Miniprotein binders against Mucin-6 (MUC6). Designs and how they scored, part 74

Target 1, 185 residues: Mucin-6 (MUC6), of Homo sapiens (Human) (q6w4x9r395to579)
Amino acid sequence: GHCSLEGGSFVTTFDARPYRFHGTCTYILLQSPQLPEDGALMAVYDKSGVSHSETSLVAVVYLSRQDKIVISQDEVVTNNGEAKWLPYKTRNITVFRQTSTHLQMATSFGLELVVQLRPIFQAYVTVGPQFRGQTRGLCGNFNGDTTDDFTTSMGIAEGTASLFVDSWRAGNCPAALERETDPCS
Below, E stands for the ipSAE of ESMFold2; O stands for the ipSAE of OpenDDE; V2 stands for 0.75 times the mean of E and O plus 0.25 times the DockQ between their complexes.

## First folded at step 14 (miniprotein)

Design gn5 (from vn4 with L69F; at its last look DockQ between E and O 0.51; V2 from the best seeds 0.00; counts 0 for: pae E 3.9 > 1.5)
Fold by ESMFold2, look of step 14:
Structure gn5 (fold): chain B 185 residues (1-185), chain A 83 residues (1-83)
Amino acid sequence: as target 1 above (185 residues)
Amino acid sequence: SDIEERLEREIEMLEKRLEELEERAKKGGISEDVKKLIEEARELVERAKEALEEGDLFTAAVLLIRAWFKLRRAARRLAEEEE
């Protein structure tokens, strides 16, 4: 399965459903029982232009009970807040420079992340077939059916990307109407 | 747990950086935009401490990520103001 975060604001789900959103928050991109230690992949979005309404991807985060790996737009990689030199390795995760413009996070549990740093910060998520039907978040549920890819954190299928995306906010971000930086997402 | 201990250390690291930037803000010469970033980062760290005390490790970790980005943006803008 492939999920992509492109152009700063575009998402294509594991079931190939494209959408766009703007928001200033951390969002759950992928959760699955296939990720060890209650792992989740998250995307961080922030202001990217002169307009309050424009936001783009600024980091991708893998969070579990053991690790908090941040790959940021400014090409810094951290684990639990500490900057790391590449290649960086834990028991199950290796982060390394794939090319001059791309970083890769490879794992032993079927998750693979490729991050393009330049010219545009973009991310490409690949999961193995064991994840089929067992994912949730902005990348969708990976069940082969796009009609329910906008399923919220409460399990409700929504007709709009905005409501779906807002349901996957993490870290007590305010709702779109109360968002401190981009109320029009 | 190991993660709880690491989050506590991250909080300490961010608090040291916040204290440095807050001292600079008191002396003046920092734009209102940078001051707001520092204030927002402080709020996020305080909320992360509350989440950690409640055992909500996921929320604490995410709030610290948001604080970290605000502080890095503040540092970048300060460097730009120095030109």
Scores: ipSAE 0.238, ipTM 0.634, lowest interface PAE 3.9, mean pLDDT 81
Fold by OpenDDE base, look of step 14:
Structure gn5 (fold): chain B 185 residues (1-185), chain A 83 residues (1-83)
Amino acid sequence: as target 1 above (185 residues)
Amino acid sequence: SDIEERLEREIEMLEKRLEELEERAKKGGISEDVKKLIEEARELVERAKEALEEGDLFTAAVLLIRAWFKLRRAARRLAEEEE
C-alpha cells in the first residue's frame, strides 16, 4: 500500500482515494497492530502563509514506546531532542539520505517512508501486505475499498474529509477545512 | 519508566527555552506573532505535563513536539526582528 502527502494539502490513501484539507495540527497518518511498541506515524501541519488556506506539511513523526523520530525540512530529531547525523540507526529503524533532496526511513517491520525535502516538503508511505485491512488514520484502512477510507478514530465512516481528518487530530487544534480535490494536481 | 523520564527531561529543556524566549520577548519591537507562538508553546508544555501526570505518555509526547516546533519558529523570527 502507498499513501502520499503532496502539495502541502493533498493526501492519497493506501486505497488510492485522493482528498484535500487545510489544517494546522498533528494528525495520525498510520496506526496498526503491525507496528511494534505501539508505533504510530504522524504528520505535522502548520501555517505557511497568512490565510487559513495557506497550510503545509512541515514534518513527519514516527513515535513508539522505544523511538521518537522527527523528520523535518532541515533536520532529523530523535528521542533527546537533538539533531542527529545521518545515517541514524536503531534496532529496527534506519534513517538515511536517499538523494540530495530525499530522506528515507527504512524499517524491519514493513514500513517505509520517503520524504522529499525540496522544493516542496512531501511524504510517501509504503506498507507491506501484512498491513492490509489493519491500518487506520489519514492513510485509510488499506482494504481495497475507497468508500470506507474516511473512517474516524471512533470507527464511524464519514462522507466528507473534514470530520474524518479532525477525528485523527493529536492534541487540541483548530478544525480542518475540506476542499475539492483538483484532478489536475 | 524510561520513556517517562525522557519526556520529563524534554519538558525541562523546553521550559528553559521558554523562559529565555519570554525574557527576550519583553523587549520592545517584538511582533505579536512571536509572542503568540511563545504563549502557545507554553500552553502546550503545560498540557503535556498534565498528560504525563495522567499517564498519557503518547499525548504528552505529541504536545511536546508541537511545542518544540513553535519555539523553533519563534526563535527564528525573533532573531530576524532583533537584527
Scores: ipSAE 0.452, ipTM 0.773, lowest interface PAE 1.2, mean pLDDT 90
ESMFold2 (binder alone), look of step 14: mean pLDDT 84; pTM 0.826

Design gn6 (from vn4 with A61S; at its last look DockQ between E and O 0.56; V2 from the best seeds 0.71)
Fold by ESMFold2, look of step 14:
Structure gn6 (fold): chain B 185 residues (1-185), chain A 83 residues (1-83)
Amino acid sequence: as target 1 above (185 residues)
Amino acid sequence: SDIEERLEREIEMLEKRLEELEERAKKGGISEDVKKLIEEARELVERAKEALEEGDLFTASVLLIRAWLKLRRAARRLAEEEE
């Protein structure tokens, strides 16, 4: 299965359903029982310096009870807050430079991440067949059916990308409207 | 726990970096964009400390990642603006 995060805030799910969104938060891309130690793959989006209304990917994160690997758009890789020289290897994860513009995170548990650093920061997620029907998050459920890929964190299939995406926020990020201050009236 | 100890050390490192950037920003000559990034990073670290006190290690971890990213961006832009 392939899921991609491409420029313009476009996402394509494991079942090839495309969508885009505008948000400034950390989002869960992929959770699965196939990921050890309660692992989750996440994406961090922030406002783009090129447009005041546009957002872009600024980091991809793998977080579990054992690992906290951050791959940032400024090409720094950390684990648990400490910067690492590549290639970097743990027991089941290896992060290395694939090309001058691409980094790869390979794992023993069927997850592969390729990050394009230039010209635009983009990410490509690949999961093995053992993940089929076993995923949740922005990359969808990988069940071969695009009609339920917008399934929220509460298990509700939504018709719009925005409700679906907002349900996968991590780290207590407020929704855009929740940041508005009521007028005094 | 072991995870809590790692998060406490990460908070200490980020607060040291925050203090350095905040002191550098007080010298003046920084853009509003850099000032906002530093302020956002401080807020994220404080929220991460609250989450850690509540035992929400996942949320604390996510907030510290966002804070670190904001600080990296602030430091880069500050260096670029001083050229």
Scores: ipSAE 0.749, ipTM 0.876, lowest interface PAE 0.8, mean pLDDT 85
Fold by OpenDDE base, look of step 14:
Order: sequence, then structure tokens, then C-alpha cells
Structure gn6 (fold): chain B 185 residues (1-185), chain A 83 residues (1-83)
Amino acid sequence: as target 1 above (185 residues)
Amino acid sequence: SDIEERLEREIEMLEKRLEELEERAKKGGISEDVKKLIEEARELVERAKEALEEGDLFTASVLLIRAWLKLRRAARRLAEEEE
């Protein structure tokens, strides 16, 4: 399954359903029993301009009971709160520079993350087949059915992205705004 | 717990940094954007402390990460404005 966060406000789920939102919160992208130690992948959005529609992805975070990895545009920060020189290695996670503009987080448990640093901060999530039907979050449930991708954190299937996205907020943040997807997408 | 202690240390570190940035921001010529970032970071730290007191370590962690990101941005912009 492949999930992408592009253009500052566009998301494509593991089941290839595209949608758009504007928010300034931290959102759960991926939770799964396949992630060790209650691991979760999250996306941090913030204001990029003066209007409500000017929002962008500013960081990707992997958080578990054992690991905290924050990938931002300028640096990678871990449990000690300090920027790390790459490559950074833990027991089952490696973060390294893939290209001059891309970082990669590789894991031993079937999660891969590629982050484009410039010109636009974007993220690409890949999970193995063992994750099928066992994922939740903004990346969807990876069950081959796009019609139920907007399942909230409470297990309710929504018809639009707004309530779906809002249900996956971590912390008390402003509500997200749903926008029409690009017809060319 | 080990996680709780780590979060407490992170809060202390962020509060110290907040204090430093707030003092620097009292000087003239600082942009409103920087001031707003500092204010938002302070609010996030306070909310993280509340979450920690309630035993919600996950929420506390998330809020502190967001606070840290805002402070880092504020610090970078402030440095540019002081040059």
C-alpha cells in the first residue's frame, strides 16, 4: 500500500482514494497492530500563509513507546531532543539521506517512509501486505475498498473528508476544511 | 515512568527556551510572526503539562513536538531579524 501527502494539502490513501483538506494540527496517518510498541505515524501541518487555505505539511513523526523520530524540513530529531547526524539507527529503524532532497526511514517491520524536503515538503508512506485491512488513520484502511476509507477514529464511515480528518487529530486544534480535489488527479 | 520523566525533562527544556525567546522578543523590531509563534508554543507547552498531569503521555508527547517545531521556527526567524 502507498499513501502520499503532497502539495501541502493533498492526500492519497493506501486504497488510492484522493482527497484534500486544510488543517493546522497533528494528524494520525497510520496506526496498526503491525507497528511494534504501539507505534504511530503522524503528520504535522501548520500555517504557511495568511489565509486559512494556506497550510502545509511541516513534519512527519513516528512515535512509539521506544522511539520518537521527527523529520522536519531542516533536521531530524529523536528522543534526546537534539538533531541527529544521518544515518540514524535504532533497533529496527534507520533514517538516512536517500538523495540531496530526499530522506528515507526504513524499518524491519514493513513500514517505509520517503520524505521530500524540497522544493515542497512531501511524504510517501509504504506498508507491506501484512498491513492489509489492519491500518487506520488518514491513509485509510488498506482493504481495497475506497468507499470506506473515510472511517473515523471511532469506526464510523463518513461520506466526506472533513469529519474523517478531524477525527484523527492529535491534540485540540482547529477543524480542518474540506476542498474539492483536482479533477486531473 | 521513564517516558513520564523524559517528558518532564523536555518540558523544562522548552520552558527555558521559551523564556529566552520571550525576553529577546521584548526588544523592538521583532516581527509579529515571531511573537505569535512564541505565544503558540507557550500555549502548547501548557497544554502538554496538563495532559501529562492527566496521565495522557501520548497527547503530551504530540503537543511538545508541535511546540518544539514552533520554537525552532521562531528561533530561526528571530536570528535572521537580528542580523
Scores: ipSAE 0.766, ipTM 0.899, lowest interface PAE 0.6, mean pLDDT 92
ESMFold2 (binder alone), look of step 14: mean pLDDT 84; pTM 0.817

Design gn7 (from vn4 with A61V A75R; at its last look DockQ between E and O 0.70; V2 from the best seeds 0.70)
Fold by ESMFold2, look of step 14:
Structure gn7 (fold): chain B 185 residues (1-185), chain A 83 residues (1-83)
Amino acid sequence: as target 1 above (185 residues)
Amino acid sequence: SDIEERLEREIEMLEKRLEELEERAKKGGISEDVKKLIEEARELVERAKEALEEGDLFTAVVLLIRAWLKLRRARRRLAEEEE
C-alpha cells in the first residue's frame, strides 16, 4: 500500500483516493495494530509562509512507546531531543540518506517512509500486505474501497475530506473548518 | 514512568533553548516573525507541561514536537536574518 503527502497539502490514500486540506496541526497519518508498541505515523502541517490560508507539510513523525523520530527538512530528532547524524539505527528502525534529496526510514515491521527534502518537502508511505484492512488515519483504511477511506477517528465514514481530516487531529488544535481561520500555530 | 522522565528532561532542554532565544530577543534586532515563532514555541511548551501534569502523555509529546519545530524555525530565520 502507498500513501503520499505532496506539495499543496495533497494526500493520496492507500486506496488511491486523492484529497487536499488546509490546517495547522499534527495529524494521525497511520495507526495500525501491525505497528509495534502502539506506534503511529503523524504529519505536522504549518503555514507555508506564502499565504494566510495555505499550509504545508513541515515534519513527519514516527512515535511509539519505544521510539520518537521526527523528520523535518533540516534535521532528524530522536527520543532525547537532539539532532542525529545519519544513518540512525535502532533494533527495528533505520533512517538513512537515500540520495542528496531523499531520506528513507526502513523498518522490520513492514512500514517504509521515503521523505523528499528538496525542492519541496514531501513524504511517501509504503506498508506491507499485512496492513490490509488494518490501517486508520489520513492514509485511509487500506481495504480496496475508496468510498470509505474518509473514516473518522470515531469509525464514521464521511463524505468530505475536511471532517475526516479534522477528526485525526492530535493535540489541542481548534477545528480547521470553523471561520476559515488558522486554528493552530 | 520512563516516558514521563524523558518528557520532563525534554521540557527542561526546550526551556533552556527557549530562554536563550528570549534573552536574544531582549537585545533587539530580530524580526517580528522570529518573535512570533518564539512566543508560539513558549505557548506550546506551557501547554505540554499542563498535559504532562494531567497525565496526558500523548498530548504532551505532540505539543513538545510542535514546540521544537517552531523553535528550530526561529533559529533558522534568526541565522538567515543575521546574514
Scores: ipSAE 0.623, ipTM 0.830, lowest interface PAE 1.3, mean pLDDT 83
Fold by OpenDDE base, look of step 14:
Structure gn7 (fold): chain B 185 residues (1-185), chain A 83 residues (1-83)
Amino acid sequence: as target 1 above (185 residues)
Amino acid sequence: SDIEERLEREIEMLEKRLEELEERAKKGGISEDVKKLIEEARELVERAKEALEEGDLFTAVVLLIRAWLKLRRARRRLAEEEE
């Protein structure tokens, strides 16, 4: 399954459902029992301009009971808040520079992350087949059915992205604005 | 717990950095954008402290990460303005 965060406000789920939102919160992208130590992948959005529509992805975070990895445009920060030299290695995770503009997080448990640093901060999430039907978050449930991708954190299927996205907020943040836009159109 | 103690240390570190930036802001010459980032970071730290007091460690971590990102952004912009 492939999930992408592109253009500052566009998301494509593991089931290939595209949608758009504008938010300035931290959102759960991926939770799954397949992630060790209660692991979760999160996306941090912030204001990039003066209007409500001027929002952008500013960081990707992997958080578990054992690991904290923050990938931002300028640096990678881990447990103690200090920037790390790459490659950074833990027991199950390796973060390294893939190209001059791309970082990669490789894992031993079937999660891969590629982050484009420039010119636009974007993220690409790949999960193995063992994750089928066992994912939740903004990347969807990876079950081959796009109609139920907008399942909230409470397990309710929504018809639009707004309540779906808002349900996956981490912390108290403003509500997201949705737009039914196909990023490929 | 060990996690709570670590979070407390992180909060103290961020508060120290915030105080330094806030003092610089009082002297003038700082853009409104930087001031706003500092204010937002302070708010996030305060909310993180509240979350920690309530035992919501996950929320605390998330908020501290966001605060840290804003402070880093503030420092970078400030450095650019001083050049």
Scores: ipSAE 0.781, ipTM 0.902, lowest interface PAE 0.6, mean pLDDT 92
ESMFold2 (binder alone), look of step 14: mean pLDDT 84; pTM 0.830

Design gn8 (from vn4 with E10Q; at its last look DockQ between E and O 0.80; V2 from the best seeds 0.72)
Fold by ESMFold2, look of step 14:
Structure gn8 (fold): chain B 185 residues (1-185), chain A 83 residues (1-83)
Amino acid sequence: as target 1 above (185 residues)
Amino acid sequence: SDIEERLERQIEMLEKRLEELEERAKKGGISEDVKKLIEEARELVERAKEALEEGDLFTAAVLLIRAWLKLRRAARRLAEEEE
């Protein structure tokens, strides 16, 4: 399964459903029982201009009870808020420079992340077939059906991206009405 | 817990960095854009401390990551302004 974050505001789910949103929050891209130690893959978006339509991806985060890995727009990789030399290796995770413009995070549990650092900060998430039907978050539920990929954190299938995206906020972010955001499909 | 101890150390690290940047702000040598980033980071750290005290370790971790990102941006902008 493939999920992508492109162009600063565009997402394509594991079931190939495209949508676009803006917001200043951390969002859960992927949760699954296949991720060890309550792991979650998350994306951080922040304001990049003066209007609500000018937010973009600034970091991708893997967080579990054991690991904290942040790949930021400024190319710093950190497990404890400290920059790490690449390649960086834990028991289950290896982060290395794939090319001059791309970093890769490979794992033993079927998650792969490739990050393009420039010209535009983009992320490409790949999961193995064991994740089928067992994912939640902005990357969708990976069940082969795009009609319910906008399933909220409460299990409600929505017809629009905005309610779906807002439900996957992490870290007590305000709702879209209290932020200068414009989530859309 | 081990996770709680790691979060406490991260808070200490970020508070030290915040204090450094806030002291430089008192001297009047930073732009309003950098000042806003520092203020936002301070708010995120304080909310993370509250979440940690309430036992919400996940929320605390997420808030500290956002605070770190804002401080990183503030430091980069400040270095550009001082050159």
Scores: ipSAE 0.652, ipTM 0.847, lowest interface PAE 1.2, mean pLDDT 84
Fold by OpenDDE base, look of step 14:
Structure gn8 (fold): chain B 185 residues (1-185), chain A 83 residues (1-83)
Amino acid sequence: as target 1 above (185 residues)
Amino acid sequence: SDIEERLERQIEMLEKRLEELEERAKKGGISEDVKKLIEEARELVERAKEALEEGDLFTAAVLLIRAWLKLRRAARRLAEEEE
């Protein structure tokens, strides 16, 4: 399954359903029993301008009981709150520079993350087949059915992205705004 | 717990950094954007403390990460403005 966060406000789920939102919160991208130690992948959004529609992805975070990895535009931060030299290795996670503009987080448990640092901060999530039907969050449920991708944190399927996205907020933040736009525009 | 202790240490570190940045921001010539970032970071730290008191360690961790990101951004911009 492949999930992408592009253009500051566009998301494509593991089931290839595209949608758009504007928010300034931290959102759960991926939770799964396949992630060890209660691991979760999250996306941090913030304002990038003066209007409510000017929002952008500013960081990707992997958080578990054992690991904290924050990938931002200019550095990688770990449990110690300090920037680490790359490659950074833990027991089952490696973060390294893939190209001059891309970082990659590789894991031993079937999660891969590629982050484009410039010119636009974007993220690409890949999970193995063992995750099929066992994922939740903004990346969807990876069951081959796009119609139920907007399942909230409470297990309710929504018809629009707004309530779906809002349900995956971590912390008290302004509500997300759904926009019907062509994902290819 | 070990996680709780780590979060407490992070809060202390961020509060110290906040105090330093707030003092620097009292000087003239500092942009409103920097001041706002500092203010937002302070709010996030306070909310993290509340979450920690309630035993919601996950929420606390998430809020502290967001606070840290804002402070880092504020610090970088402040350094540029002071040059």
Scores: ipSAE 0.733, ipTM 0.889, lowest interface PAE 0.6, mean pLDDT 91
ESMFold2 (binder alone), look of step 14: mean pLDDT 85; pTM 0.838

Design gn9 (from vn4 with E10M A75R; at its last look DockQ between E and O 0.70; V2 from the best seeds 0.00; counts 0 for: pae E 5.0 > 1.5)
Fold by OpenDDE base, look of step 14:
Structure gn9 (fold): chain B 185 residues (1-185), chain A 83 residues (1-83)
Amino acid sequence: as target 1 above (185 residues)
Amino acid sequence: SDIEERLERMIEMLEKRLEELEERAKKGGISEDVKKLIEEARELVERAKEALEEGDLFTAAVLLIRAWLKLRRARRRLAEEEE
C-alpha cells in the first residue's frame, strides 16, 4: 500500500483514494497492530500564510513507546530532542539520506517512509501486505475499497473528508476545511 | 515511568527556551510573526503539561513536538530578521 501527502494539502490513501483538506493540526496517518510498541505515524500541518488555505506539511513523526522520530525540513530529531547525524539507526528503524532532497526511514516491520525536503515538503508512506485491512488514519484502511476509506477514529464511515480528517487530529486543533480534489491531479 | 521522565525533561527544556524568547519579546525588536509563534508554543506547552498530569502521555508528546517545531521556526525567523 502506498499513501502520499503532496502539495501541502493533498492526500492519497493506501486504496488510492485522493482527497484534499486544509488543517493546522497534527494528524494520525497510520495506526496498526502491525506497528510495534503502539507505534503511530503522524503528520504535522501548520499555517504557511495568512489565508486559511495557506497550510502545509511541516513534519512527519513516528512515535512509539520506544522511539520518537521527527523528520522536519532541516533535521531529524529523536527521543532526547537532539538532532542526529545521518544515518540514524535504532534496533528496527534506520533514517538516512536517500538523495540530496529526500530522506528515507526504513524499518524491519514493513513500514517505509520517504520524505521530500525541497522544494515542497512531501511524504510517501509504504506498508507491506501484512498491513492489509489493519490500518487506520488519514491513509485509510488498506482493504481495497475506497468507499470506506473515510472511517473515523470511532469506526464510523463518513461520506466527506472533513469529519474524517478532524477525527484523526491530536491536540485539539482547529477543524480542517475540506476542498474538492481535482480528478486529474 | 521512563516516558514520563523524558516528557518532563522536554517540558523543562522548552520552558527555558520560551522564557528566553519571551524576555526578548518584552524588550521589543521582534516581528509579530515571531511573537505569535512564541505565544502558540507557550500554549502548547501548557496544554502538554495538563495532558501529562492527566496521564495522557501520547497527547503530551504530540503537543510538545508541535511546540518544539514552532520554537525552532521562531528562532530561525528571528535570526533572519537580525541579519
Scores: ipSAE 0.688, ipTM 0.879, lowest interface PAE 0.6, mean pLDDT 91
Fold by ESMFold2, look of step 14:
Structure gn9 (fold): chain B 185 residues (1-185), chain A 83 residues (1-83)
Amino acid sequence: as target 1 above (185 residues)
Amino acid sequence: SDIEERLERMIEMLEKRLEELEERAKKGGISEDVKKLIEEARELVERAKEALEEGDLFTAAVLLIRAWLKLRRARRRLAEEEE
């Protein structure tokens, strides 16, 4: 399964459903029983321009009870906030510079992340077939049906991206007025 | 406990960076964009401390990551403005 986060705040789910949103928060991209130690992949979006509706991806985060890995445009940091030289390895995770413009995070548990650093910070999530039907978050549920990819954190299938995205916020967001979401998805 | 210690160390590191940047902002000569990033990062750190006190370790970690990203951006912007 493939999920992408592209410029203009575009997302394409594991079931190939595209949508766009303009929130400023941390969002859960992917949760699954297949991720060890309650792992979650998250995306951080922030205001990127002078307009309230301009938001962009600024980091991708893998967080579990064992690991914290933050990938931003110029740094990878771990549990204590320390920036690391690449390649960076843990027991199950390797982060390395694939090219001058791309980083890759490879794991032993079927999650792979490729991050484009330039010209636009973008992310491409790949999960193995064991994740089929067992994902939740902004990347959808990976069940082959696009009509329920907007399933909220409460388990409700929504018809709009805005309600769906809002439900997947991780942590409190600082300002509602700067979290504008495009109602047309 | 071990997880709480990791979060406390990250808070300490971020507060040190915040204090440095806030002192620099008080002297003037930095852009409004940099001032805003510093203010937002401070708010996130304070909310993370509240979450930690409540035992909500996941929320605390998320907020500290966001604060760290804003401070990194502020430092880069400030370096660009001085060069």
Scores: ipSAE 0.155, ipTM 0.590, lowest interface PAE 5.0, mean pLDDT 80
ESMFold2 (binder alone), look of step 14: mean pLDDT 86; pTM 0.859

Design gt1 (from j18 with A61S; at its last look DockQ between E and O 0.59; V2 from the best seeds 0.61)
Fold by OpenDDE base, look of step 14:
Structure gt1 (fold): chain B 185 residues (1-185), chain A 83 residues (1-83)
Amino acid sequence: as target 1 above (185 residues)
Amino acid sequence: SDLEERLKRAIEELEKALKELEERAKKGGISEDVKKLIEEARLLVKEAKEALERGDLLRASRLLLFAYIELAIAAYRLREEEE
């Protein structure tokens, strides 16, 4: 499954459902029992301009009971809150520079993350087949059905992205605004 | 500057969020994990304020971003503990 966060406010789920939202919060991008040690992938959005519609991805966070990895445009910060030289390696995670503009987080448990740093901060999430039907979050449920991708954290299927996205907030933030959805989804 | 004012507002918002999270954590009991995250966020906000006072807006902005992230993670962990 491939999930992408592009263009500042666009998301394409594992099931290939595209949608757009505007929010300035940290959201759960991916939860799954297939992620060890209560692992979760989070997406951090912030204002990129003066208007409410000017929002963008500013960081990606992998969080587990063992690891905290923050990938931002300028640095990678780990458990101790300090920027690390790459490659950074833990027991089952490696973060390294893939190209001059791309970082990659490779894991031993079927999660891959590629982050484009410039010119636009974008992220691409890949999960193995073992994750099928076992994912939650903004990337959807990876079950081959786009119609139920907007399932909230409480298990309710929503017709629009706004309530769906809001349900996956990590903390208390302003409500997300749905801007665009693919009518073919 | 506009950036400076934005950073000041961000600090205020983070301090408010920090207070609210602390209050919520007290009701349910504070785990060491959440406590650590809150402390880290508090320290980052403090350092951001100091950077702002020195006119180092870039550093202040960076520190505030990480403070925000730490608080978000803290909130996430706290919610998990409450469930």
Scores: ipSAE 0.655, ipTM 0.863, lowest interface PAE 0.7, mean pLDDT 91
Fold by ESMFold2, look of step 14:
Structure gt1 (fold): chain B 185 residues (1-185), chain A 83 residues (1-83)
Amino acid sequence: as target 1 above (185 residues)
Amino acid sequence: SDLEERLKRAIEELEKALKELEERAKKGGISEDVKKLIEEARLLVKEAKEALERGDLLRASRLLLFAYIELAIAAYRLREEEE
């Protein structure tokens, strides 16, 4: 299955459902029981361009109980803001420079992430067939049916991308002064 | 500069978000992992303020992005613990 984050604001799900959104938040891109140690991929979006409403992808995060890997626009891989030299290797994960413009995170558990650093920060998620029907998040549920790819974190299929995307926030989003509540509470 | 003013506002927003997360964590209790993430975020914000004071705007910007990411991870972990 293939999921892509392109053009700063476009997403194509594992079931090839395209959509676009803008938001300044960190979102759950992929969760699955196939990822070890409660693993998840997250996508970080921030403001871009001159319009106050335009946002684009600025980082991708792989997180599990064993690993925290941040890949940002500056090609920095860090666990606390410090750069890691590439290649970076754990028992199950290798992050390396694929080309002068692309980084790759390869894993032993069927997840592959390719990040284009320039000219535009983009991400490409590939999962093996064992993930079919077992994914959640912005990349959809990988069940072959695009009509329910907009399934929220509560398990409700929505007809619009906005409610679906909002439900997959990973934490606090930067708020205007009129939005000062924790979305988790 | 305009960037400097935006960084000052971003620090304010992150300090507010940090306080809110700390208050939420106190109400529900927190694991050691969440405690460490919050502490890392506090350090990153502190370092960003110091970088801003010396005019190192690019470093301040980078530190604030990672502080934001650490807080997002902490909130995510806290939500998992409540489920």
Scores: ipSAE 0.578, ipTM 0.795, lowest interface PAE 1.4, mean pLDDT 81
ESMFold2 (binder alone), look of step 14: mean pLDDT 83; pTM 0.813

